# Miniprotein binders against q9fmw8: the designs that were tried, part 16

Target 1, 279 residues: q9fmw8
Amino acid sequence: AEGLSPVAGGIVALGKFDALHIGHRELAIQAARIGTPYLLSFVGLAEVLGWKPRAPIVAKCDRKRVLSSWASYCGNIAPVEFEIEFASVRHLNPQQFVEKLSRELRVCGVVAGENYRFGYRASGDASELVRLCKDFGISAYIINSVMDKNQVSVNTEEEDSKSKERGQVSSTRVRHALAAGDVRYVTELLGRPHRVISRTRTQDLTSKRGRISLQTSSLLNLPPGNGVYKACSLIVGDKHPISCKVIVDTSNLYIETEEERFHNSDESQEFQLLGIEFG

## First folded at step 11 (miniprotein)

Design g3
Fold by ESMFold2-Fast, scan of step 11:
Parts: C-alpha cells; sequence; structure tokens
Structure g3 (fold): chain B 279 residues (1-279), chain A 81 residues (1-81)
C-alpha cells in the first residue's frame, strides 16, 4: 500500500514564498480558479549553502494563519503550503523537476510568475516550464507580476527620497520597506499588517515601569528597523488585540502598554508565542 | 543572511587592499584577482537581494565561489612569482 502525494490532483503555485505578499497571493488566487490551490516552497537552502539562515519575513509558525486569511479570495478554501527540502531537488534539471511534479507528486497543473526560473543552474524559464508541463501532460499558467501602485520607492540608503518608478511587488521590496520602518507601505505590499512573533518565557510577559522588554533573539521573524511605532497591537492567543507602542533598537524590542500581564489560555507552558502587529 | 552580508563585507575589504597593492607594485595578477573578487561580490549581493527562486540563489552563489577560487589561485601565483 502506497500513500498519495500530499498535493495529488492539485494546482501548485511555484515561487519562493518568503513574504507571502500580494504577488504570492495572486498566484494562489489563480491556482484556486483552476483547482485545489497549493503553494510549493523549498526549505533548507541555508543548510545547502552552509550559511546561517536570515530572519524570515513571516514566522514559520504564523504562515498557516496568513494562508487561511486568503480563503475568501480562493473560493473559500485556504491554500495549503507544501514544503520540499531543497537538497532533494537542487540537482534536478528542468525536465527532471517537471517529471517529479507530474509523476511523483501527481499534480494536475502549475501556476508561476513570468520571471520564474528553475532547475539545475536555474536553466529553466517560464517558457520552458510551459513546454515541459505540456510534455508531461499537466497544465501550466504563467501569471503577470503584481505591480506596486504607490509610485514611491523605498531606499534603504535614502528612505525619505521618492521616485515615481515602481516595479513589481517583491519580498526584497518588503525587506527594504521594513528596514526603512515604513510599516504602512509594508502593509500595502503584504495586504495585511506585518506580524512579528516572539517566543517568550511566560514570566517575561509582565510590564516593568509600563514597558515589556523582548530581546531581538526571541523574535522568530524580521522586525521593522530601529524606531518608534505608535500604532501597534499585541496578539496573545485568542484574546482581543491590545493597543500598544513599540520601540525597536538593535538588541531589544520594547512594548509600552497599560496591561501588566499578557498570557494565552495555557499558562502552564514555560514559553508562549506573542504576536506584535505594526499598524 | 547575516553571514552572507558579513562575507560580502570581508571580500569588499580584500578587493580594495588588493587594488592598492596592484597599483603600488604593478602586479597584474593581483589586479586580476581584485577584479574577480569584485565580480563575485556583485553576484553575492544579487543573491542576497534578488527575489528569485532557490535555484537562482544557488546558481549565483556557485558562480561567485568559482570566481573567488580563481582569485585565490591568482593571489597564490603572485606571491610565488
Amino acid sequence: as target 1 above (279 residues)
Amino acid sequence: SPELRDLVQEYMELAEELRKLAKETGDELLKQAAEKISEAIDLLTRAYEIDGTDWELLDLVFEAMQLLDEAKRLIEQAVKT
């Protein structure tokens, strides 16, 4: 007896899916119009490179919540993320990768952006993807990039300068906007407020002189750059969001609120997850 | 990644030092080594900033590593000349 592929019969969106921005959301929307939507993402690139992984834009534990919020765009079905270890596919040429999608994973189709590159040495492009999918009997749909419509550029060296040239929405643009502390622009690029997750000891969720201090090492994903953020919310378990002010510096994140203690419903745990949304 | 950013900074400093030595000595091999390191830095910077797939990131890194290996050989040849 053999198990079925987790994505068998589905439509898989192909991409890196770092930020889960509105461009990634568009891929999922298009997949959902064709069949059951999945995001196919790779994990473990840092291990392949032998480097320290950089902080993700979306915490691993928070990704399912984000995808669940896309259900209303996707025929009331939340897309499911399917992860593949990059080490297991890194040596596949374009033909072998599409064969894996068709024969091993048994997908019915793929959705990818116009700039998608794949296979060993990144030798496959979107045109090659379409050709190979046809060869293996699966559908392929190439989607135009979602364009950033604000007409203002975020520059990490000159974040206050403005340019009328704007390219496509991208995770790089999200990272630059975060570094600049432009959380409103981040919200526009993501289609949602940016949420930072901290894994904090329950005892550290107490206010000291009206302030809660978190080490940046406790953060599971990328915070915005150093600065003061006045329109933030604390998210603890299933409780109502608590309004707060957040101060970010190089080593710590400080939360200023009138609430003394923040606990989720399971206070028996030594560690709890605290969400911080930037408005 | 933080380690990639630090690595880029270290190679930028090395390339600048090699350029200074090449100007002072007229050593063509050190000049070529600095040029290859600069090309590698451009590729590593693209790998850090690009919104590309893991396939694209890996390819850029491998190209950079090949350039760095060639630069190392040029430096070793310059020292032993």
Scores: ipSAE 0.602, ipTM 0.784, lowest interface PAE 1.1, mean pLDDT 85

Design g4
Fold by ESMFold2-Fast, scan of step 11:
Structure g4 (fold): chain B 279 residues (1-279), chain A 81 residues (1-81)
Amino acid sequence: as target 1 above (279 residues)
Amino acid sequence: SPELRDLVQEYMELAEELRKLAKETGDELLKQAAEKISEAIDLLTRAYEIDGQDWELLDLVFEAMQLLDEAKRLIEQAVKT
């Protein structure tokens, strides 16, 4: 009615939220314990830097599904993601950014990780966030990093510095595990199987010689590294997942099923979203 | 526009060539330029790898670009002498 902020009265989790891994989920859980949870995400950093953006870990169109799966951890409330153009806030100092959260966006509180940095020249840290939030009359909660205790296989001839038995869950670690083809470890870091989304024409989704061929350019998010993946599921619309084998190549992704014809009922020119889960 | 990882690789090769040339010529300016480029590469690699906020990534990139500008000036000075 009055142009009220979409996150007004809410509790916003502050973070980059690239992978939506279990560390990001913990921020949302803590926010949900206090009030209505939101994730505050920045977009457009690559444009600010003049660089080409990397393939996202989670497809933009698939993020709501992931957040909806967190509802059971968040008092049956699915967190909502709120995006801000980074260009519009990049020059704000820490005080100005907290003022924007409090007075323009009218949030009731914030949740951030212990290593959180913000404001121009990254001059604000978690303790500064707490102090400024108190000054502006909003609550602030800093949570400890989520630790990954899974052991990484280490060859006897590898350098000691490569031993990564215990570390913090991060989007970088997810990217490294994906590149290595370690989809089991990816699943542990994400708390869910990694799902790759392809946007392709329905008519092109027919099995040819037992294979469905997709160009990597049709993928909306980052696939795992080149290799053969035997424990996969093909997700088409609201249908039950179909067990499949996936071969990832530099330019193509191949889905192998035993069915002679995959898409028997519809051969339209319309684009369809196809999901592929790895493990 | 190039990807950050491609730029890091290109600068790594440049630093190695400058270090080699500095050893052959005894040019201290080229040696200093190579060292600044190596430091910039460390910052850019950290910017690419860190699970940091957009402000944190931008700050690391700003510092790296400043080091690269200093390296360019040192190379230019070495060539002029």
Scores: ipSAE 0.422, ipTM 0.685, lowest interface PAE 2.0, mean pLDDT 84

Design g5
Fold by ESMFold2-Fast, scan of step 11:
Structure g5 (fold): chain B 279 residues (1-279), chain A 81 residues (1-81)
Amino acid sequence: as target 1 above (279 residues)
Amino acid sequence: SPELRDLVQEYMELAEELRKLAKETGDELLKQAAEKISEAIDLLTRAYEIDEGDWELLDLVFEAMQLLDEAKRLIEQAVKT
């Protein structure tokens, strides 16, 4: 009794997909040129390694919006993210993983970066992926890394000359740019302004003297480092974005706007998602 | 469960103490153990920043754990001697 896989007949892009940066977007673009594009993402990684996960670059609830914005690059088809529990695949060798993609998930092809590694202990590389896909009758397309326009000096101690992150767009570069407060550089790496999502009680959205205070614990994804950010936008529900200034410190994020009040929901305990775009 | 960053900090502190002991005693095995731990720290630091799939993260972590196990054997050997 063969059921249909959610990604059956599709082309799956393989990667961690933390930042959804322009490198990830390029994988989706290439997939869309071949067939129906999907991003294959792993969840539950912390359970495998017994460690606490770090704050995501893109909030889970905001990922669909980002992927929808890629439709114009992908033949007017928004890529769909398909999640697999990493615990279910962590022990698979390269051959078993490709077999799962081909026979269980019934994908027609895969797209991966040139530095991609997979299978138990990352024992498979991109060339092995191509070989195994051929053995199982599915297509494989390996793409070159998207290069960062803002080249980092090769003499930087933080980057080894053999590093996979050297000169290429990566989540590592996004995280470093965010920590440095360089939101312009973050926008170049992401191909969009960085959006931080806060889960806030509707009753708490009323500004006092044009300032809204949020605890960093209310943030669903990684904010930029401590500093003052001008030319930001505040998004509340489906309302038009509001120009604002944002101040980030160790414990709080402050939003300063000319709009002194926000309309509250009729439900006093209802939560709203508040979006903050930087630059 | 600690973040990889917390584990990196703990191992950095251990490597520092082992270097101190190696300098004080002239023990080559403790010096080698500190070097293996430093290599593991470099791998764990890279793992914390990695973007290329969950498999790549696992690869770096498993390589680091192997170096840490080797360091443990060197420390045990130093104690026996």
Scores: ipSAE 0.125, ipTM 0.383, lowest interface PAE 3.2, mean pLDDT 81

Design g6
Fold by ESMFold2-Fast, scan of step 11:
Structure g6 (fold): chain B 279 residues (1-279), chain A 81 residues (1-81)
Amino acid sequence: as target 1 above (279 residues)
Amino acid sequence: SPELRDLVQEYMELAEELRKLAKETGDELLKQAAEKISEAIDLLTRAYEIDSGDWELLDLVFEAMQLLDEAKRLIEQAVKT
């Protein structure tokens, strides 16, 4: 090939990386302790399954901001996300996948969670990953799962991997907390406030009696469940966050602010991105 | 995903109907079909809930689809009685 891989010489964290929660952050932290950190994530699984993609927890356009916020945990280096279409790797067995990492992508090492599975039919586990990485001359580091601080302690003699799964920080827990409207719990799981991004026409950004109305169809990622959220912030461009109250219903999201006039800093653009942080 | 949730609900309803019919008719094939659908539902529920990698999610779904195909064949055999 004429060029080096975008992740050549780096340490790649392996995972789904949909929520970018504190468990994902821990993988990046461990990668950064060894070398240049990258997140290697797969995209397009819904297309492979023939399903419609569900709303992401983090908007595509907002992922770089989240990763940049991790720099202080990662030796002042923001992790970079490298995406691979799942369709291109789904048929690779474990050995072929590690060969791709070592020979094609030229990765120096990998970081993965203890429950990581890979390769066709998920036939590879964390132990197999370590063994194959050694065979191909790259380093492998298996990281213990980050535990949810709100978990119930269970002292069961029959406790197994199923019980352990219930105690871990996960994107599923984030989705359940969002659906329940528990934005404080969401913030604990994410290590940051949940930010919803709306793509709105500039002409529609007029405040009527201190209220802005957005259709849920304008949202680029998953909002919290229906309810009233009193401790929110509206983010517009590089301006200071504006304190607001947010009301979420099935069709609309309403932003209420003490400011009577909403100043649009980018009047020349047809569309603008609005950030709404909960809690 | 919403489609996976809807699919699980549809198969739960189907399994209940098959169990009722099996009890009424004494048909062992319908009972076996209901059991395979229930196992598939468990796999699809795990696929929906587990925060695993894409390969593990796909594997669980494929196992579930295989069980559903087997259930379909059992139902077809029962109908030909």
Scores: ipSAE 0.292, ipTM 0.615, lowest interface PAE 2.9, mean pLDDT 83

Design g7
Fold by ESMFold2-Fast, scan of step 11:
Structure g7 (fold): chain B 279 residues (1-279), chain A 81 residues (1-81)
Amino acid sequence: as target 1 above (279 residues)
Amino acid sequence: SPELRDLVQEYMELAEELRKLAKETGDELLKQAAEKISEAIDLLTRAYEIEGGDWELLDLVFEAMQLLDEAKRLIEQAVKT
């Protein structure tokens, strides 16, 4: 707005930070080795496309917790996410975008993946990013993709054009693993258990007939596919996690507490956030 | 995205319908329209699968939308003649 940029003097990681997977974490780790780490995220792409925003992999309200958990990897500094409206930059060519980073935002450097594309018509690649950063007097660091340990899907030579993309940890792999109900694989890709956040009334926190029932519409982020999940944890406020079983169907998510340690007689209509961790 | 997947499915069905109609009528414009829709489907599928940034996603989707607009014009031209 006024004065100094919020990311001035910082090192910004560039990427589409939807899943906050271990590949995104590696960008933040590399940024933290150089200076103050930031994730530079674009928002409002769905509005530009004329689409309804899709369910995020990580709930908006839960992103800071995830980034705070990365502090131990980042020299005890939690990365901070800085958001830019995509509509404000979508027409910038590669040179104009790097100029904005250098002169308007006054960052000291950038970190990006080897496959990063930017600028109008995605005309800039990682090598162009390095060249332009040098021209504008900021540092640029290109990081190799973090590889997925499970690469069974790339066994055929006919898929070589996509084999590199499918061999890498990606948000697409996270989405596919979630849809398949493979929460162990999701945990490997994320480096943490997947946490679904529900916004629910206090009265609904009380176990009724042994179950807490949540509508899919109350979920703030993407649940795993339909199925039964036995090794889950229910997180309510600052209380210790409670072991539970979760059943996901098309319209509802059911939480069955195996331990009778979760009782709340508060019948308030006030809303609270529930966390459900899978695996 | 459910929206993107639904869109791909709808256009796959439309392309098949247009190919069937083109075969029955011998209409070259309908055949061309089906080909444009198939190209758009490929781009939308790639947009769904690729770990690209926001600019790459936007470029793929807008290229697909332009192909769909071209297909619409070809269909309209086939109807007028």
Scores: ipSAE 0.307, ipTM 0.625, lowest interface PAE 2.7, mean pLDDT 83

Design g8
Fold by ESMFold2-Fast, scan of step 11:
Structure g8 (fold): chain B 279 residues (1-279), chain A 81 residues (1-81)
Amino acid sequence: as target 1 above (279 residues)
Amino acid sequence: SPELRDLVQEYMELAEELRKLAKETGDELLKQAAEKISEAIDLLTRAYEFDGGDWELLDLVFEAMQLLDEAKRLIEQAVKT
């Protein structure tokens, strides 16, 4: 596979794809209208900064499932996420980054939001992206921001002068809604129910009187804030989702279902992934 | 690697200590150092909640690091003869 780029000939959406919210989905939809859609995601930023990242909104192992669910919006083509180590591009100026997209990755075009910034010192904006793409012979498409249905509240409340405060759907809004326990609002922002993934030993899945206890340290992504959530679903392996109630506190998450026992027949100490969807 | 939130808390405590020392001693360099650290804390807090791209986040962090480096130089100058 000499000279093969995983995204060669494709249309690459550019952005910080942490939440995979409806704004990110719109970038993928627009890419799919032009060609084969890819999301270009940076990884390893925490290593560059020397600090631990915040808990992700979407568990790394669950991202492909989310992108697959977008296929129906993308002409039955599920977008593929292409990861680049941020350390390998962090020093590139805007021209060098676009050159990498064009000459090394051989993409056919890019899609980005109207507020997109890139390159060393974030010196490139959407206009610079369009200009540089033209210089390197690839297409660039700038997409308008997706607006939160609850934007009216922004006009009557205190505002941060920071960008994205214009009532746009954002990962910040998702994080704030999760912290507030507003899983309905989270679902509106994500276009899907929020799914928390736990890495749990198979032997620990046996419930007592229909109750399963998980430590928050076992969670691979951000749970909603402390509270009681009555409209949830438990997903274990390939089994059918089970209706449940979930109680979140500071150290534990409790899953209550009418099933007396929910256990894989394997009594091993091997870990498996447990999914919890909040309604 | 430490969590960014924990680092912000440590710098907040340092800035408060420097403000107290500056008030007690009248040391203008320690006062300036505390102000630089407070500016850096604002940038790091923004970085912690930042919902922009990785390059924008890195730029915010680099601005904070510059302020922290300036504060360190002011502290070193204050303790020097």
Scores: ipSAE 0.507, ipTM 0.745, lowest interface PAE 1.7, mean pLDDT 85

Design g9
Fold by ESMFold2-Fast, scan of step 11:
Structure g9 (fold): chain B 279 residues (1-279), chain A 81 residues (1-81)
Amino acid sequence: as target 1 above (279 residues)
Amino acid sequence: SPELRDLVQEYMELAEELRKLAKETGDELLKQAAEKISEAIDLLTRAYEIDGGSWELLDLVFEAMQLLDEAKRLIEQAVKT
């Protein structure tokens, strides 16, 4: 029975898709050249088990906007993200995982990076993925890693990661660049300005003396490190972006603008999503 | 990540204290708990070195969490006796 799987007949890109960086974008581009592109990502059980996960690079509510921005690279088709619980698949060996993709999810093909690992204890590699896909009658395309054009900016980290050794664009490099406050480098790695989302009551968006104060606990994704960011944009609903200065400290994020245009904000909803882009 | 590094340090200190208590009391449950915490620390340290979100990273974190849960049960049993 066709059409029972959300990704049936599609081409799924395989990866972690945390940052939605240019390496992830390249996977989606290649999938779109073959058929209908989907991103198949795993979600961990950490939040369900009460373990505190680290802040995501992209807010969950903002992921669709990012993927929609990729449509122009993907034949005017925005990739759709399909999430699967890692706990439901973690014990599958490589053959069983590919069987699930082919028989249960009924995908027509897969796209993965050259360093992709899968199956219980990461026992499968990209070559094994290609072989198993052939065995199950689906196409497999392995693409080269997208290389970081500015490796030197990340070279302050003492730990040797696979990404550092290979010079690849990675979520680790994005996190290091954010922590260092290097938002220009973050923009290069992401292919877009980093956008932080805050969930704030509309009544609290009114500036006091040209300054809006947000607690870090209101942020839905990872802000850049402590510092002053002069070339930022404030995004409120569908309104035009507002030029602003952002100050990040340990407990708060401050937005400084001359606008005061939130004084007439509608109280129709208790909470509003506020976007802050670091340019 | 800094958060994972802090967690690793906290559990390293706990494992060392449990090893000391096990030597002082001869408590086999505390000894077993310390061993499971040490194994979990090894897995979390490996996870810290990996670019998160891969099968390998998630599998290591999941295994570490199960070991920590087992250690908690052993500590709870030791406290009752």
Scores: ipSAE 0.051, ipTM 0.471, lowest interface PAE 5.5, mean pLDDT 81

Design h1
Fold by ESMFold2-Fast, scan of step 11:
Structure h1 (fold): chain B 279 residues (1-279), chain A 81 residues (1-81)
Amino acid sequence: as target 1 above (279 residues)
Amino acid sequence: SPELWDLVQEYMELAEELRKLAKETGDELLKQAAEKISEAIDLLTRAYEIDGGDWELLDLVFEAMQLLDEAKRLIEQAVKT
């Protein structure tokens, strides 16, 4: 029990997994077709870079809910996220990293995107991943990028040629759509409504004139850009979603709803988590 | 990240100012500094736009930081001389 790797015998999807968008979901789907699906995520990159962490697209506490929603696509098996401190692997060359997957973590195979890079100085690419996996006796599957359905195929000779990357679903595209306030497009890229999580003191959850005010500092993940969002839902604990309108400005979110009851089942808690889904 | 994009914009402005100053003064060190900042901007822009793995992001950022450090040394040399 204690000596068994958490991902032993599993199929590990390799990627950054920022947004958990439909491209990431495709990696999990392919892993699930082969065996038990896991996402291998690195944590602590901002610390390694010496930078302030950026606001995540998906709140850390909300990632398991998103992955659980993928079960219907993955043979009724929810992918499990396995986290590794990036500081512990950043110096491994490509061969050493694949050896860690095969010998230490005891995985049966890997799934990665065609653009995947790994190992010290990003010296390993998808073809090297396949070759090294073969050397260590584990399976490797390289998946083509998921294309944004709204992109038209462009067959032109461009001087700086970035056409392959421009059409792909990506976390960067999600961030741009969020900044533009295009929550409908965000939903298409994510395959789900964008959910923002706020950690708020119970005493501060008082509606004033049908409005709840949250400071942006209470948000655990990235909200959409400034604007008015009419088709939103407020999620509190295990209660049914509450229809609401959300106004986003530079310092605050305002939630307007007809509902007066928004407490979790355990009202004795000092803090509560609120979920806000944008339509 | 938003912070990374802000840095890219600031360095773009700095590189343009250094190119202008280098052209006015004929200072080869300022010209070299501007070129290194431009290379760093390209790497940081790729880092911002790529949905790549953590190793690729780390490599791009560290290459950019090295170029920025070299540019800083060149600017310091130009100022002292």
Scores: ipSAE 0.281, ipTM 0.628, lowest interface PAE 3.4, mean pLDDT 83

Design h2
Fold by ESMFold2-Fast, scan of step 11:
Structure h2 (fold): chain B 279 residues (1-279), chain A 81 residues (1-81)
Amino acid sequence: as target 1 above (279 residues)
Amino acid sequence: SPELYDLVQEYMELAEELRKLAKETGDELLKQAAEKISEAIDLLTRAYEIDGGDWELLDLVFEAMQLLDEAKRLIEQAVKT
């Protein structure tokens, strides 16, 4: 309805929400303990910069599935993602942004990480967020960063490198782990196996000598780096996952399975979504 | 289009070349240009590592672009003198 905010009366987690990693999940968990959880994120930053958007870690069409999997951690309520065009808010100072949350969106409270920065020129920090929320009559909760459990390697590297960031779970760590082909580490950071989504025609899903070939251009999100991945699963619709081996090269992704070709609308030119999970 | 990481690598190479030319020629404008590019590289590197900070990412990138524009003007002045 006109005049009703999609997040009215809710608790909004503030963050970038690129990877939907365990740090993002913790924000949603804390929001759910207070009220109805929402993730508020910005879109369109690449357009503002005049850059081509980079491949997302989580395919846009797959984000709702990930958030639904968080329901068991969030009192059986799946968090809902609410997106704002960054161009519409980029010039707001901290006071104006909190006023928008309180008066326009009518949220009851916010949850943010200890390193959260906001408002024009990134002039607002977590303490300013708490102060402004109090001024506008909404609750604010700041949570500690979720730490990467590979503490030994992180602490050793930090002693040697002055430029090393804190040992926090981050989307940057997920991207580096994916590029290195370390899908086990990716799974630890995400709290789930990484799933790559391909948009492909049903007829092209036919196995040829036990191999399915996909062009990299058909992928809707970031695959892991070039290499051979033996512990993978192929997901088609609501069908049972099929064990497979995946080979990633610069131009193609190859899926090798021992199972028979799965059947959808085999002679159709219709596009379907194919999921590949890296174990 | 250039990715943020590729852009950092390109400017890092440019800064090294300008620093070398400044030493060979004693040109203070080229030295200043190299310093501006080095400052921009630091900001872009920090922008690459940022997580959860769309406001901070934008601010860092815009400041880096301004430093790169200043470096360009210094280089243009150096080649005219």
Scores: ipSAE 0.255, ipTM 0.585, lowest interface PAE 3.1, mean pLDDT 83

Design h3
Fold by ESMFold2-Fast, scan of step 11:
Structure h3 (fold): chain B 279 residues (1-279), chain A 81 residues (1-81)
Amino acid sequence: as target 1 above (279 residues)
Amino acid sequence: SPELLDLVQEYMELAEELRKLAKETGDELLKQAAEKISEAIDLLTRAYEIDGGDWELLDLVFEAMQLLDEAKRLIEQAVKT
């Protein structure tokens, strides 16, 4: 019965959804054309591997804002993200995973990229996903990869299959662009400016000599690499964005703005979220 | 992930030292160990780059760990000889 599963009757897009880049957005758009769109992602992979989680590209608290911005592409419905603990599914073979989607979660269909791999030992590919979905009575839609506008393909016989993957928009490409400080390229890959979220005490948001200093340890997601960024915006709550310059170094992030543009009269020790958009 | 990159760097250095030692001694087991470590490094590097498929990432890492275990056995055999 509908309503027993959080995603029952829905169409789930399958992927890691780290960056929420334009490729992820395309999966959500396609899901929305078919039914109620959900992003189905796995959490806890780092724990399974015994590693510490790395800084996310999108802050957890900021993900709903990004998905809400996709509503205009998705028939005025913001996609909802549904997370599954990877530890609970890691040993399922492809058939068992699709059976879980169909019988336990009761989804009506799935959307996945052409390079999607799933199930124990990554033994399932996109064509097997389609076959298994048909076997279990749910729809499957495989979407072509979104290509990076800045890609250069070197068409040689030795690299034909590899060059196809190299040209795709990916979270890895976003991370490399961020590390290089190429925020224009990051904006193109994300379809939006990169927003870094800081959790900072209210008193510390007061400008001193036109500069606000934040420790990188206060950042909830990945900043761009060390450098000077001239075309940035400071976002505080629902207030109008404030134009600023941002300097990123290994330990600190400095925001340079005019004192007349931002004054925090609240001298409390309470924490608040501050957004910094690059580009 | 950051831990993957640190691990890759450490094993790259180990593979280079083993290759130098194998060249100096003519030890085929050390050469084979260095080759398996290099193969594992390629898999770990791919695991870092692919950053999309949770099952695929896990599989690549486990395959790399198996190769590193094989290299360890070859090094232990070479040392005993």
Scores: ipSAE 0.329, ipTM 0.638, lowest interface PAE 2.6, mean pLDDT 83

